# VH-VL binders against q9umr5: the designs that were tried, part 263

Target 1, 268 residues: q9umr5
Amino acid sequence: SYKPVIVVHGLFDSSYSFRHLLEYINETHPGTVVTVLDLFDGRESLRPLWEQVQGFREAVVPIMAKAPQGVHLICYSQGGLVCRALLSVMDDHNVDSFISLSSPQMGQYGDTDYLKWLFPTSMRSNLYRICYSPWGQEFSICNYWHDPHHDDLYLNASSFLALINGERDHPNATVWRKNFLRVGHLVLIGGPDDGVITPWQSSFFGFYDANETVLEMEEQLVYLRDSFGLKTLLARGAIVRCPMAGISHTAWHSNRTLYETCIEPWLS

## First folded at step 11 (VH-VL)

Design xa8 (framework fv_acimtamig)
Fold by OpenDDE, second read of step 12:
Parts: structure tokens; C-alpha cells; sequence
Structure xa8 (fold): chain C 268 residues (1-268), chain A 123 residues (1-123), chain B 106 residues (1-106)
């Protein structure tokens, strides 16, 4: 039998966003128990990510308990960060494949229409004034805002991304690393035509330097320092990178070719 | 200034197909879902379906499954709705409506609407 | 299927407060949106997410949602407010409209 699959949605999404993915899984892996978690839907997805992590944790714990052989996680967009954090705080998770589906794993820094809608009077260049304030950190989007021109503010004010990345020292860093390393495989999916994740390489733990030059995962301090286990995972062959062009942000969970190429192989 | 401009009124016979266009301007066309809603004369609003920003995913109301097709052309910033096997009951004003949140097809409905397209189906 | 129930009509004198209800099972757990449709015109969003006004919508429009009833309130009703009003929610893979309420300003 196939291991259960748990799906976590993204910003302004719901469980219904994954109706096509569910169909694909049922067709290719019949009998698979797929649970698309219907938590923090719509505008509730703007709640602090730690709150979301707690909520999703409560939902996945019983599922994991009933699946001693392990489960797979498919986490889309903002959900990918939620899942990474979830795996960091859970010392007893049994996740085989963690599939990060077009997630801003290394943060977000772009003038997207999301940003324009949420902060009509702000550009990415000045959003740090909002996101790195105490009240700004009460919004999920600010929890993973990563301004490369204000690294000091990011490191000191980011209450989520900087912590799960181990970029800011905290007492749980070692334990979180240990927990995250329990994952069997980390499958990173994304692509240049996403249009939302900025830079798109963030889905692969790439990101801007101070000159807005995109550096790869292996050039990131979090990798070099193995702050949360990326270097270790790569060394053991546990990281899979699956880039795909021609896919817009809202299509990652509904594209059959993408599913067959990047998702299906890791659901066995 | 967001604008949705729809094609003109049409008269159809039963069994024919209609195709209404909705040309969008004043915003990033590829960032927003688009709804189609119709309204029969003297009746309320009826949801028909939604199409995602890229045009590669649609969701139709069960009532119209098998008869409705929504498409979009990024190069012309135009969304299309085709309804086949027309009946007299399909006489209505058809509206396109932009979802108010970028990249979302959940919860938030249309913040901007087209002017409507009257389609009359009569023998 | 999920059903939204609106009164068929509401009448108010100019300057008075108009209240239009939208009933639905546990509608308070949903996000309700309201549309205004004047005769011969397209619908216009007047309230989204229960109580938020889009730009350009007068402050006299307000919304609330609790329990089994969402409410659109128009204070200081004006002649121009005469229109049909529709509530709308998302439910179980579809979008649902109320039957509409005709607001008459006497």
C-alpha cells in the first residue's frame, strides 16, 4: 500500500485548490489516503506562520500516528514554509518525502501583485518598514519577507524565516535541525515562469545577495553553515531539485506533466 | 483604471453556441482569475465558472458541465466563455468579473465587472 | 447545496437606515460579499469579507456577519441606493449568490 499523503495549501488558498492533484494521485496511486488539510483558508492564511504551524501540527499528528510506515507531505507556496517549520519543531515526525511545491523557502522579495494588493502604498524596497515591525510580523507574508538590503533588520526582526533557517541564534536551533533531518527526501519544485515567488530560485533555497544577484543554495550561509541541515541532506542524497519552466504559480498543483515528473516519483 | 469590456449582444438559435469575450485592461492580466456570471431577465445572478490566470485551469458550475468552455488569450488580455447547445433558458446577460485577490480563486469574488453581454436564444 | 436567503424587497425612506439580511447555515464562518446592481447596470462590489468597503464605496455602506445571518447596512439611504443587492459566499466547490433584495427608496 502507498503511504498517506498530507497536503498543505498556500496563501489565499483552500483544500479545494488541490482537486486536480488529488485526482492525479488517485489515478496513479490508487488507494492512497490523501488528506488535504482545510485549515487557515483564504484570508486566514494571513495569520502568523507559527500559529499556522501549530494548527497544522495538531492536524497531522493523528495522521502520522496512524501511519507508522511514514507519510508524504506536499506543501504548496507559503505552505512549504509551514511544513518546513513543522518538520523542524516535531521531534517525532515520520515524513518520508517532503515535497516543497513552489515555496519561497529562502524568503520573498519582489514587487508582485500580491504585494501590491496587500500593501498598495509600498514597494519591495520600502516594505521592510512594515514587515520588520512588530505588527508587520503578525502577517504571514512578512514572516518570510527577506530584504537583501536590510539584512540586519531581517535577522533581528524576522520572527519566522530567520529562525527556521537558523540565521538568528536561538535555543532550539540544534533540536530543530535534528528534527528536520528526520525527513527522508526533500523535493524542491519551482521554476522561472512562476511569476510570484521572487526570486523563483527561492524555491531551491537560492536568493539575492546585497547586489540582488541570485546565488544558489550551495552559496548560501545557511547551507555553508548547515544551520538547519541542508548541507547534510545534500550529502546523503536526500535533496531532489526539480525545476520546470512554463508553469505559472497557480498551476503547480494542477499540471499533469509537473505531477508526473516532479511529484509522482516520490509518492511510492 | 481596471476595465473589463465585453463583446456585443448576440441573437442565437436553439442548438447553436455563443462565445462572449471579455477584454481586460488597467491591471496585470496574468495575475487574476476571471469569473463568468449570468443573469436571466428579471432573475438573480448565477455563477457559471472560473478560469485561472494562465488559462490552463477552469472550474465550471455543475449545471454547465459539458456545455461551457472558458479560455483566455494573454497576448490580447481577453477571456472567452463559450456555451454550446443553447436553449431558450440560456437567454441572459453574461458578465465577466475579476477576482479581487491576485492568484486566488477562493473566498474573494469579483471586484470589477464587465458591462455585460445580452444573448438572446430564440427560434 | 448551500442556500443563501434574502428578503425579496426592503423599503426605506430617504435618510433612513436600510438593512438587508442574508441568511445561511453558519454563514458567520464564511466570508460574505455584497453586490449592488442598479437597473440596467452591472453588479458592483460594495462589501467584501463581511465588512470591508472597496475604494469608491461610500462609508454609509457597512456589513456584518455572525451566526446564521450576514447583514448589509446602508445608513442615510439615498435615492441612488435604490437597487438590487446580492450576497455571495463560497461553499463546497462553488460560489453561491443570494436571491437578491430589491431596495426601494420611498
Amino acid sequence: as target 1 above (268 residues)
Amino acid sequence: QVQLVQSGAEVKKPGESLKVSCKASGYTFTSYFMHWVRQAPGQGLEWMGIINPSGDSTDYAQKFQGRVTMTRDTSTSTVYMELSSLRSEDTAVYYCARVGIPFSDYDFWGDYWGQGTLVTVSS
Amino acid sequence: SYVLTQPSSVSVAPGQTATISCGGHNIGDKSVHWYQQRPGQSPVLVIYYDSNRPSGIPERFSGSNSGNTATLTISGTQAMDEADYYCQVWDSRTYVFGGGTKLTVL
Scores: ipSAE 0.618, ipTM 0.854, lowest interface PAE 1.0, mean pLDDT 95
Fold by ESMFold2-Fast, scan of step 11:
Structure xa8 (fold): chain C 268 residues (1-268), chain A 123 residues (1-123), chain B 106 residues (1-106)
Amino acid sequence: as target 1 above (268 residues)
Amino acid sequence: QVQLVQSGAEVKKPGESLKVSCKASGYTFTSYFMHWVRQAPGQGLEWMGIINPSGDSTDYAQKFQGRVTMTRDTSTSTVYMELSSLRSEDTAVYYCARVGIPFSDYDFWGDYWGQGTLVTVSS
Amino acid sequence: SYVLTQPSSVSVAPGQTATISCGGHNIGDKSVHWYQQRPGQSPVLVIYYDSNRPSGIPERFSGSNSGNTATLTISGTQAMDEADYYCQVWDSRTYVFGGGTKLTVL
């Protein structure tokens, strides 16, 4: 039988957003138990990411306990960061495939319609004033805001992303790294036509330098220092990169070709 | 300024098909999902379905499954709603409406609405 | 299937407070949106997420939602408020509209 699949949604989403993904899984892997977690739906997705991690943790524990052969995670957009933290804080997770579906793993620096809707007078160049305040860090989107022109503020103020990426020291870093390294496969999915995740290479642990030139994962200090295990996972053959052009941000969970190419092979 | 401009009124015979267009302007077309809602004369609003303008991802109300198809053309920022096997009870004003949160189909309210397209189905 | 119940009509004098109810089982656990529709015109969003006003909607429009009833309140009602009002929720895989309430200002 197939391992259970747990789906974690993104910003302003709910389980409804994954109706097509569930149809694809049912067609190719009939009998798979798929649980799409309806926690922090809609505007509740703006709550601080550590609060979301706690809630999702409580929901996934009984699912993992009932699946001794392991589970798969499919984590979309912001949900990919929740799953990153889950894999680090859980001493006993049994995740085989962690499928990260266009998630800003190194952070976000984009002038998107999300930003316009949430902060109508802000642009990416000045959002650091809000996000790197204590008030701003109470919003999920600010927890992974990564302004490459104010990297010192990001490193000092980020209460979430800088910590889980090991870019700033934390007492639990060694345990978090050990826990994360238990994952069977890290499947990274993303592409140049996403239109939201900026830079799109953030989904593959690439990111802007101070000149807004993208440096890929292997050039990042977090990789070179192996801060949370990326270099170890890559050496182990556990990182899968599946870029695809032509897919917009809201289509990653509803494109059949993407599913067949990047997701289906990892749902044992 | 956000505008949704729909195609003009139509008169159809039973058994024919209908295709209504909704052209968007004043915002990034691919950032917002689009609803289709209809209203029979003197009656209330009835949800028909939703489309993701960045793809062909759709969902249709159970009543219209098998008869309705929603599509989009990104090059013209236009969404289409096709309804086949028309009956007299399909006489209605058909509206497109933009979902109020970008990149989301969660709890979607219509923040901007087209002017409506009157479709009369009679023998 | 989820059902939203609205009164068919409400009448108020100018300056009076109009209250339009939208009944549904545990509707307080859902988000309710309200639309105003004048004859021959498209619907206009007046309240979203239970109590939020879009830009351009007067402060005299307010909303609440708890238990089994959501309410649209129009204080200091004006002749221009005469219209049909519809509540809307999302339930599972469907969007449910109330039957509409005709507000008469006389």
Scores: ipSAE 0.784, ipTM 0.892, lowest interface PAE 1.3, mean pLDDT 93

Design xa80 (framework fv_acimtamig)
Fold by OpenDDE, second read of step 12:
Structure xa80 (fold): chain C 268 residues (1-268), chain A 123 residues (1-123), chain B 106 residues (1-106)
Amino acid sequence: as target 1 above (268 residues)
Amino acid sequence: QVQLVQSGAEVKKPGESLKVSCKASGYTFTSYYMHWVRQAPGQGLEWMGIINPSGDSTDYAQKFQGRVTMTRDTSTSTVYMELSSLRSEDTAVYYCARVGIPFSDYDFWGDYWGQGTLVTVSS
Amino acid sequence: SYVLTQPSSVSVAPGQTATISCGGHNIGDKSVHWYQQRPGQSPVLVIYYDSNRPSGIPERFSGSNSGNTATLTISGTQAMDEADYYCQVWDSRDYVFGGGTKLTVL
């Protein structure tokens, strides 16, 4: 039998967003118990990510308990960060494959229409004024806003991304690293035609330096310092990178070719 | 200024197909889902389906499954809705409506609507 | 299927407050959107997410949602407010509309 699959949606999404993925899984892996978590849907996805982590944790714990052989996680966009945090705080998770589906794993820094909609009077260059304020951090999107030109503010004010990355010292960093390393495989999916995740390499733990040059995962301090276990995971062959061109942000969970190439192999 | 301009009125016979276009302007076309909604004369609004920003994913109301096809052309910023096997009860004004949140097909839906396209199906 | 229930018609005198209800099972747990449709015109979003007004919508329009009833309130109703009003929610893969309420300004 196939291991259960747990799906976590992204910003302004719901369980409905994964209707096609569910169909694909049922077709290719019949009998798979797929749970698409219907939490923090729509506007509720703007709630602080730690709150979301707690909510999703409550939902996944019973599922994991009933699946002693392990489960797979598919986490889309913002959900990928939620899942990473979830795996960091859970000392007893049994996740085999953690599939990060076009997630801003190293943060977001772009003038997307999402941003324009949420902050119509702000550009990415000055959004730090909002996102790194106490009230800004009450919004999920600010929890992973990563301004490369204001690193000090990011490190000090980011209440989520900087912590799960181990970029800011905190008493749980060692334990979170240990917990995260319990994952069997980390499957990173994304691509250059996403149009939302900025830079798109963020889905692969790449990101801008101070000159907005995109550096790869292996060049990131979090990797070099193995602050949350990326270096360790890579060393043991547990990281899978699956880039794909021609996929828009809203199509990652509804593209059959993408599913077959990047998702299906890790659902066994 | 967001504008949705639909194609003109059509008269069809039973069994034929209709295809209505909706040309969008004033915003990033490739960032928003598009709904199609129809309204029979003197009746309420009825959701037909939705198409994602790239046009590669659609979701149709169960009532229209197998009979409706939604497409979009990014080069012309136009969304299309085709309904086949027309019946007299398909006589309605058909609307395109933009979803109000970028890259979302959930919760917050039609913030801008086309002017509507009257399609009359009669023998 | 999920059903939204609206009164078929509501009448109000100019300057008075019009209230249009939208009933649905646990509708308070959903996000309700409201549309105005004047005769011969396209629907116009007047309220989204229960109580938010889009740009250009007068402040006299307000919305609330709790329990089993969502409510559109129009304060200081004007002749131009005469229209059909539809509530709408999302439910289990469907975008569900109410039957509409004809608001008459006497």
Scores: ipSAE 0.591, ipTM 0.858, lowest interface PAE 1.2, mean pLDDT 95
Fold by ESMFold2-Fast, scan of step 11:
Structure xa80 (fold): chain C 268 residues (1-268), chain A 123 residues (1-123), chain B 106 residues (1-106)
Amino acid sequence: as target 1 above (268 residues)
Amino acid sequence: QVQLVQSGAEVKKPGESLKVSCKASGYTFTSYYMHWVRQAPGQGLEWMGIINPSGDSTDYAQKFQGRVTMTRDTSTSTVYMELSSLRSEDTAVYYCARVGIPFSDYDFWGDYWGQGTLVTVSS
Amino acid sequence: SYVLTQPSSVSVAPGQTATISCGGHNIGDKSVHWYQQRPGQSPVLVIYYDSNRPSGIPERFSGSNSGNTATLTISGTQAMDEADYYCQVWDSRDYVFGGGTKLTVL
């Protein structure tokens, strides 16, 4: 009776990270078929996002085909960007609720332990030298690196985020917008205590200007131009914003109160 | 720079409970998951469980389910492992070990280990 | 339950190459990590993700993993390498260690 749920993980994750989320869903919506996709797990999560989109697309097609009443997506961190692209490239998706758990929808510009581990000599201020090269764009984290001090380089070099957000022209932009607009609900979740997603408002389509002042979604050119449908979705009443304080990055998928407040209401 | 310092050796009787601490320093405590692993005298390594220091998320090896509890205190950068209903076969050196990839509980591997805590359970 | 099989002991002369095997069903599809443990000391990571060396581990340590066998190789073996060696994999929900191999350098 409940629509199937498809879960897409983030950077250096696997289905194991969602064991608590699965428990919560089973408690509140018993009988729900939940598929956590074990593709691009661990270090494979570093592969280019367009490669990941293709792989996840192949995995979700048969699941969607079996569920004519629709499916829900729960997409965590980097996985939220994969799901953004899935909804745009699939001419026939039947997604009802797209639940984005602390995903850097406008990009990332932060000094995190991920950067220290992957690029030990790099800081957020100089990572643009690596990420905006052809070599750097072969890594998922660089596909959504958005340096507000080098926006010209971001717009020219980003092979993924600038295109999917409509910040640079693409031949498929009109079709991608039409496809994305078929989503029933866009549920955005995030918060100030995440500690990884920088700025945290990126999870709500806000982002830094050149002075590192956060501009919210409604002030972004992508919203104002309605490049991929955010303004249309908001006018339709299809965007849900659910910010929560006190949740760290690795706790979004394992906090019961967060689940009950922000996720459970959208799992019909 | 990275250090994991564990509490001192203990002697316990069967039926009692054990609580071992592991204090971390030299890195961002909440960025790395932590393992607990034990080793009986003259035997190999045995995984007990994992804890997320930035949340309440845990997972325990099936053998220890119902007897083990892992907790953390972010104000002191310390993780704890409690084992109840002790038996003589729980005599072992208990280790904490940091998971090698920040923010990940996938493909567990320990890059830094505590010095170990010897626990002797005798009847 | 997934099982890793190691030889209980391996002996080599100083300067010779030591090889320690770790057997598991389709282990080549998993990532293998190796630990060195000297008597009375904590384990030390010597190889992670099949073949990567942590900072501070000598170049004479190398690893490989294919099919049903992962191998830790120590070239130019020295007396200081005498220790127990453990392989380890992640299998679904299980964090699995091999039984350990005692390396004797005589």
Scores: ipSAE 0.799, ipTM 0.903, lowest interface PAE 1.2, mean pLDDT 93

Design xa81 (framework fv_acimtamig)
Fold by OpenDDE, second read of step 12:
Structure xa81 (fold): chain C 268 residues (1-268), chain A 123 residues (1-123), chain B 106 residues (1-106)
Amino acid sequence: as target 1 above (268 residues)
Amino acid sequence: QVQLVQSGAEVKKPGESLKVSCKASGYTFTSYYMHWVRQAPGQGLEWMGIINPSGDSTDYAQKFQGRVTMTRDTSTSTVYMELSSLRSEDTAVYYCARVGIPFSDYDFWGDYWGQGTLVTVSS
Amino acid sequence: SYVLTQPSSVSVAPGQTATISCGGHNIGDKSVHWYQQRPGQSPVLVIYYDSNRPSGIPERFSGSNSGNTATLTISGTQAMDEADYYCQVWDSRYYVFGGGTKLTVL
């Protein structure tokens, strides 16, 4: 039998967003129990990510308990960060494959239409004034806002991304690393035509330096310092990178070719 | 200034197909879902379906499954709705409506609407 | 299927407050949107997410949603407010409209 699959949605999404994915899984892996968590849908996805992590944790714990052989996680967009945090705080998770589906794993820094809608009077260059304020951190999107020109503010004010990355020292960093390393495989999916994740390489833990040059995962301090286990995972062959062109952000969970190439192989 | 401009009124016979266009301007076309809604004379609003920003995914109301096809052309910033096997009861004003949140097809409905396209189906 | 229930008509004198209800099972757990449609015109969003006004919508328009009833309130009703009003929600795999309420300004 196939291991259960747990799906976590992204910003302004719901469980319904994954109707095509469910169809694909059912066709290729019949009998798979797939649970798309219907939590923090729509505007509720703007709630602080730690709150979301807690909610999703409560939902996944019973599922994991009933699946001693392990489960797979498919986490889309903002959900990918939620899942990474979830795996960091859970000392007893049994996740085999963690599939990060076009997630801003290394943060977001772009003038996207999301940003324009949420903050009509702000550009990415000055959003740090909002996102790195106490009230700004009450919004999920600010929890992973990563301004490369204001690293000091990011490190000190980010209440989520900087912590799960181990970029800011905290008492749980070692334990979180240990917990996250329990994952069997980390499958990173994304692509250049996403149009939302900025830079798109963030889905692969790449990101801007101070000159907005995109550096790869292996060039990131979090990797070099193995602050949350990326270097260790890579060394043991547990990281899979699956880039795909021609996929827009809203199509990652509904493209058959993408599913067959990047998702299906890890659902066995 | 967001604008949705629809094609002109049409007269059709039963059994034919209609295809209404909705040309968008004043915003990033490839960032927003588009709804189609119709309204029969003297009746309320009826949801027909939705198409995602890239045009590669659609969701149709059960009532129209098998008869409706939504497409979009990014090069012309135009969304299309085709309805086949027309019946007299398909006589209605058809509207395109942009979803108010970028990259979302959930919770938020249409913040901008086209002017409507009257389609009359009669023998 | 999920059903939204609106009164067929509401009448109000100019300057008075008009209240239009939208009933639905546990509608308070959903996000309700409201549209205004004047005769011969396209619908216009007047309230989204229960109580938010889009740009350009007068402050006299307000919304609330709790329990089994969402409410559109128009304070200081004007002649130009005479229109049909529709509530709308999302329900699994369907976007649902109310039957509409004709608001008459006497």
Scores: ipSAE 0.543, ipTM 0.839, lowest interface PAE 1.3, mean pLDDT 95
Fold by ESMFold2-Fast, scan of step 11:
Structure xa81 (fold): chain C 268 residues (1-268), chain A 123 residues (1-123), chain B 106 residues (1-106)
Amino acid sequence: as target 1 above (268 residues)
Amino acid sequence: QVQLVQSGAEVKKPGESLKVSCKASGYTFTSYYMHWVRQAPGQGLEWMGIINPSGDSTDYAQKFQGRVTMTRDTSTSTVYMELSSLRSEDTAVYYCARVGIPFSDYDFWGDYWGQGTLVTVSS
Amino acid sequence: SYVLTQPSSVSVAPGQTATISCGGHNIGDKSVHWYQQRPGQSPVLVIYYDSNRPSGIPERFSGSNSGNTATLTISGTQAMDEADYYCQVWDSRYYVFGGGTKLTVL
């Protein structure tokens, strides 16, 4: 009765990170077939996002083909960007609910412990020098690094995020938009206490302007131009916003209240 | 400097419960998972479980199912490991260790370890 | 259950190269981490992700991992290297330690 659920993990994650989420789904929707994809686990999550999209695409095709009633996607953190691209490049996806768990949909600009571990001497203010190089674009985290003080470099150098958001032209933009619009529901989840996704409103398609003032989704050019379908989806009533305070980045997939409030209603 | 400071040695009787603390300093406590490992006298290292200090989610080795509980207190940057229904075979040095990658509970290694807490179970 | 096999002991003369093996089925497809434990002390990470040294670990420590065997190599072995050495991997849901190897330098 329930549609199958496909889970895509984030940076330095694996299927192991979702053990609690699977428990919650089993309790509320017994019999749901949940597939947590064990691709690009751990350090391999640093591989370029387009490479990850290809691998995840190959894994989801047979799952979608066996579920003519449709499937749901739950995509965590960086995984939400993989799922964004999947919905655009697949001309035959049958995704009902795309549930984005604290994903940096407009990009990342923050001094997190991930940056300190990967680039010990770098600060958010100077990471653009690494990320917007050809070498830097071979790392997933740089594919969605969005420095609001160097937006021209972001637009010209981003090999992934600027393209899927329609911020830079691409020959496939029209077909990507058509494919993305086939999604039933876009469920956006995030919150101010995440501590990693910066600004946290990136999970809701908000982002910094050049003064680091957050502009919400409806003020973004990608929304106003309807570059990949956000304005059309909102007009259809297909965008769900579910912000929750008090949840840190590694707790989105293991908080029962969050699950019951923001995820459970969209798994039917 | 990263430091993990554990509570002192304990002597317990069979059937009692043990609660060991591990106080972290020198880094952002909630950014790194913490695991517990024990070592019986003259034996090797044995993994017990892992805790997420920011979300309080846990996972335990099957051997300790129903007997171990891991908790944390973010206000004091402290993790706790509680082991109930103690047996003489639980005599060991108990270690806390920080996971080596921030925000990850996959394929981890312990980059910093506490000094260990010797627990003797006998009577 | 996945099992890591280490020799119980290895002896080496001062200044010579010590090698400590860690055997496991297709272990070359896993990431291997190595710990040093001196008597009465906590374990210390000496190698992570097969071959990477943490800050503060001397260059004479190196690691490799291929096929069914991971190896910890200590060049110019010193008396202070006398310790138990443990390899570790993650398998499925569990963190697996080898049985440990006692290194004697005489």
Scores: ipSAE 0.799, ipTM 0.900, lowest interface PAE 1.2, mean pLDDT 93

Design xa82 (framework fv_acimtamig)
Fold by ESMFold2-Fast, scan of step 11:
Structure xa82 (fold): chain C 268 residues (1-268), chain A 123 residues (1-123), chain B 106 residues (1-106)
Amino acid sequence: as target 1 above (268 residues)
Amino acid sequence: QVQLVQSGAEVKKPGESLKVSCKASGYTFTSYYMHWVRQAPGQGLEWMGIINPSGDSTDYAQKFQGRVTMTRDTSTSTVYMELSSLRSEDTAVYYCARVGIPFSDYDFWGDYWGQGTLVTVSS
Amino acid sequence: SYVLTQPSSVSVAPGQTATISCGGHNIGDKSVHWYQQRPGQSPVLVIYYDSNRPSGIPERFSGSNSGNTATLTISGTQAMDEADYYCQVWDSRTHVFGGGTKLTVL
């Protein structure tokens, strides 16, 4: 039978967003047990990411324990970062496919309506003043704010992303890398018409340099240093890149062609 | 600042189709989900469905599935709701409402509502 | 199948506190929103996410949500507060409205 699937939602989101995804899975893989985690829904998705990781960890442990053959993760937007941390902090995860739907893996640097809703007078050039404060780091979106013009502040103030990416040293880095490397497949999905994730290549571990020129994954220090295992996974043939144009941020979990092309093949 | 302006009242016969428009202004149209809610005379609010910011994903209440269609035209900042095979029970005021959080369909609080479109279905 | 239960009417004297209940199984695990609708007008959001007030809504409006009951509280009730009040939650694949409560200030 098919391995169970665990779904982790994104910013200002809940299990409701995945109703179409569940229909697709049921059609192509009937009998699959799909659990969409209803934790940190809506405004609670603004809670610090380490707090969310703790809560999601408690929820996934019994699911993984009941499936010794393994499980798959489908993690959307901010949820992809939660899943990155889960795979690193869990000494005993049995994840086969980790499917990341348009997640800002290297961070976010863009003026979006989420930020205007939270910080109405801020521009992306000035948001570092809020996000890299102790108060700002109490908001999940600031945990992955990555201003390429203030990289020193990002490295020192980011309580989450800089640590998970191995961009700042941490005592647990070696264990986190070992744990992450147990994943069977890292499936990265994203595209130029997303409209929220900026730069969109962040979903593929690409990001802006100080001149706002995008450097792809293989040019990133985190890849070159193999900080959490990307270079090892790529050499193993375990990284899948599935970019698709024409898909907006709120449609990654609701597009049949995207599902059939990028998700369905990895749900053994 | 934020305004949702709906099309005018309509009188329809049973079996006909209805198309109501809702034109948005004062915000980034392509960042918000839009809901349609109706209210029969003297009755409560009834959710009909939701359309995502780009207009390529919809979800409808089971009662209306198969005869309701929601669409968006981003060039005119307008959302549409079509209801076919009208019955006398479809007599209601139809409202469009913006979801209060950009890019999220979670927790539908309609932060801004249209003025409503009265539709009367009679023979 | 999820149902929100509201009293059909509540009466209160001017200046007194009105409370409007919204009952639902484990509603404390959901987020509750409240709308005010005056006759012939569109609904107006008065409380979102259990207890938050939108800009322009007076401080006398407050909300709470615990266990099986969410409550809208209006302190110092005024004649202008006469309206129908609806609670609303998201459940599974649908948005559920309560039946509405008519508030009368006498």
Scores: ipSAE 0.698, ipTM 0.870, lowest interface PAE 1.7, mean pLDDT 93

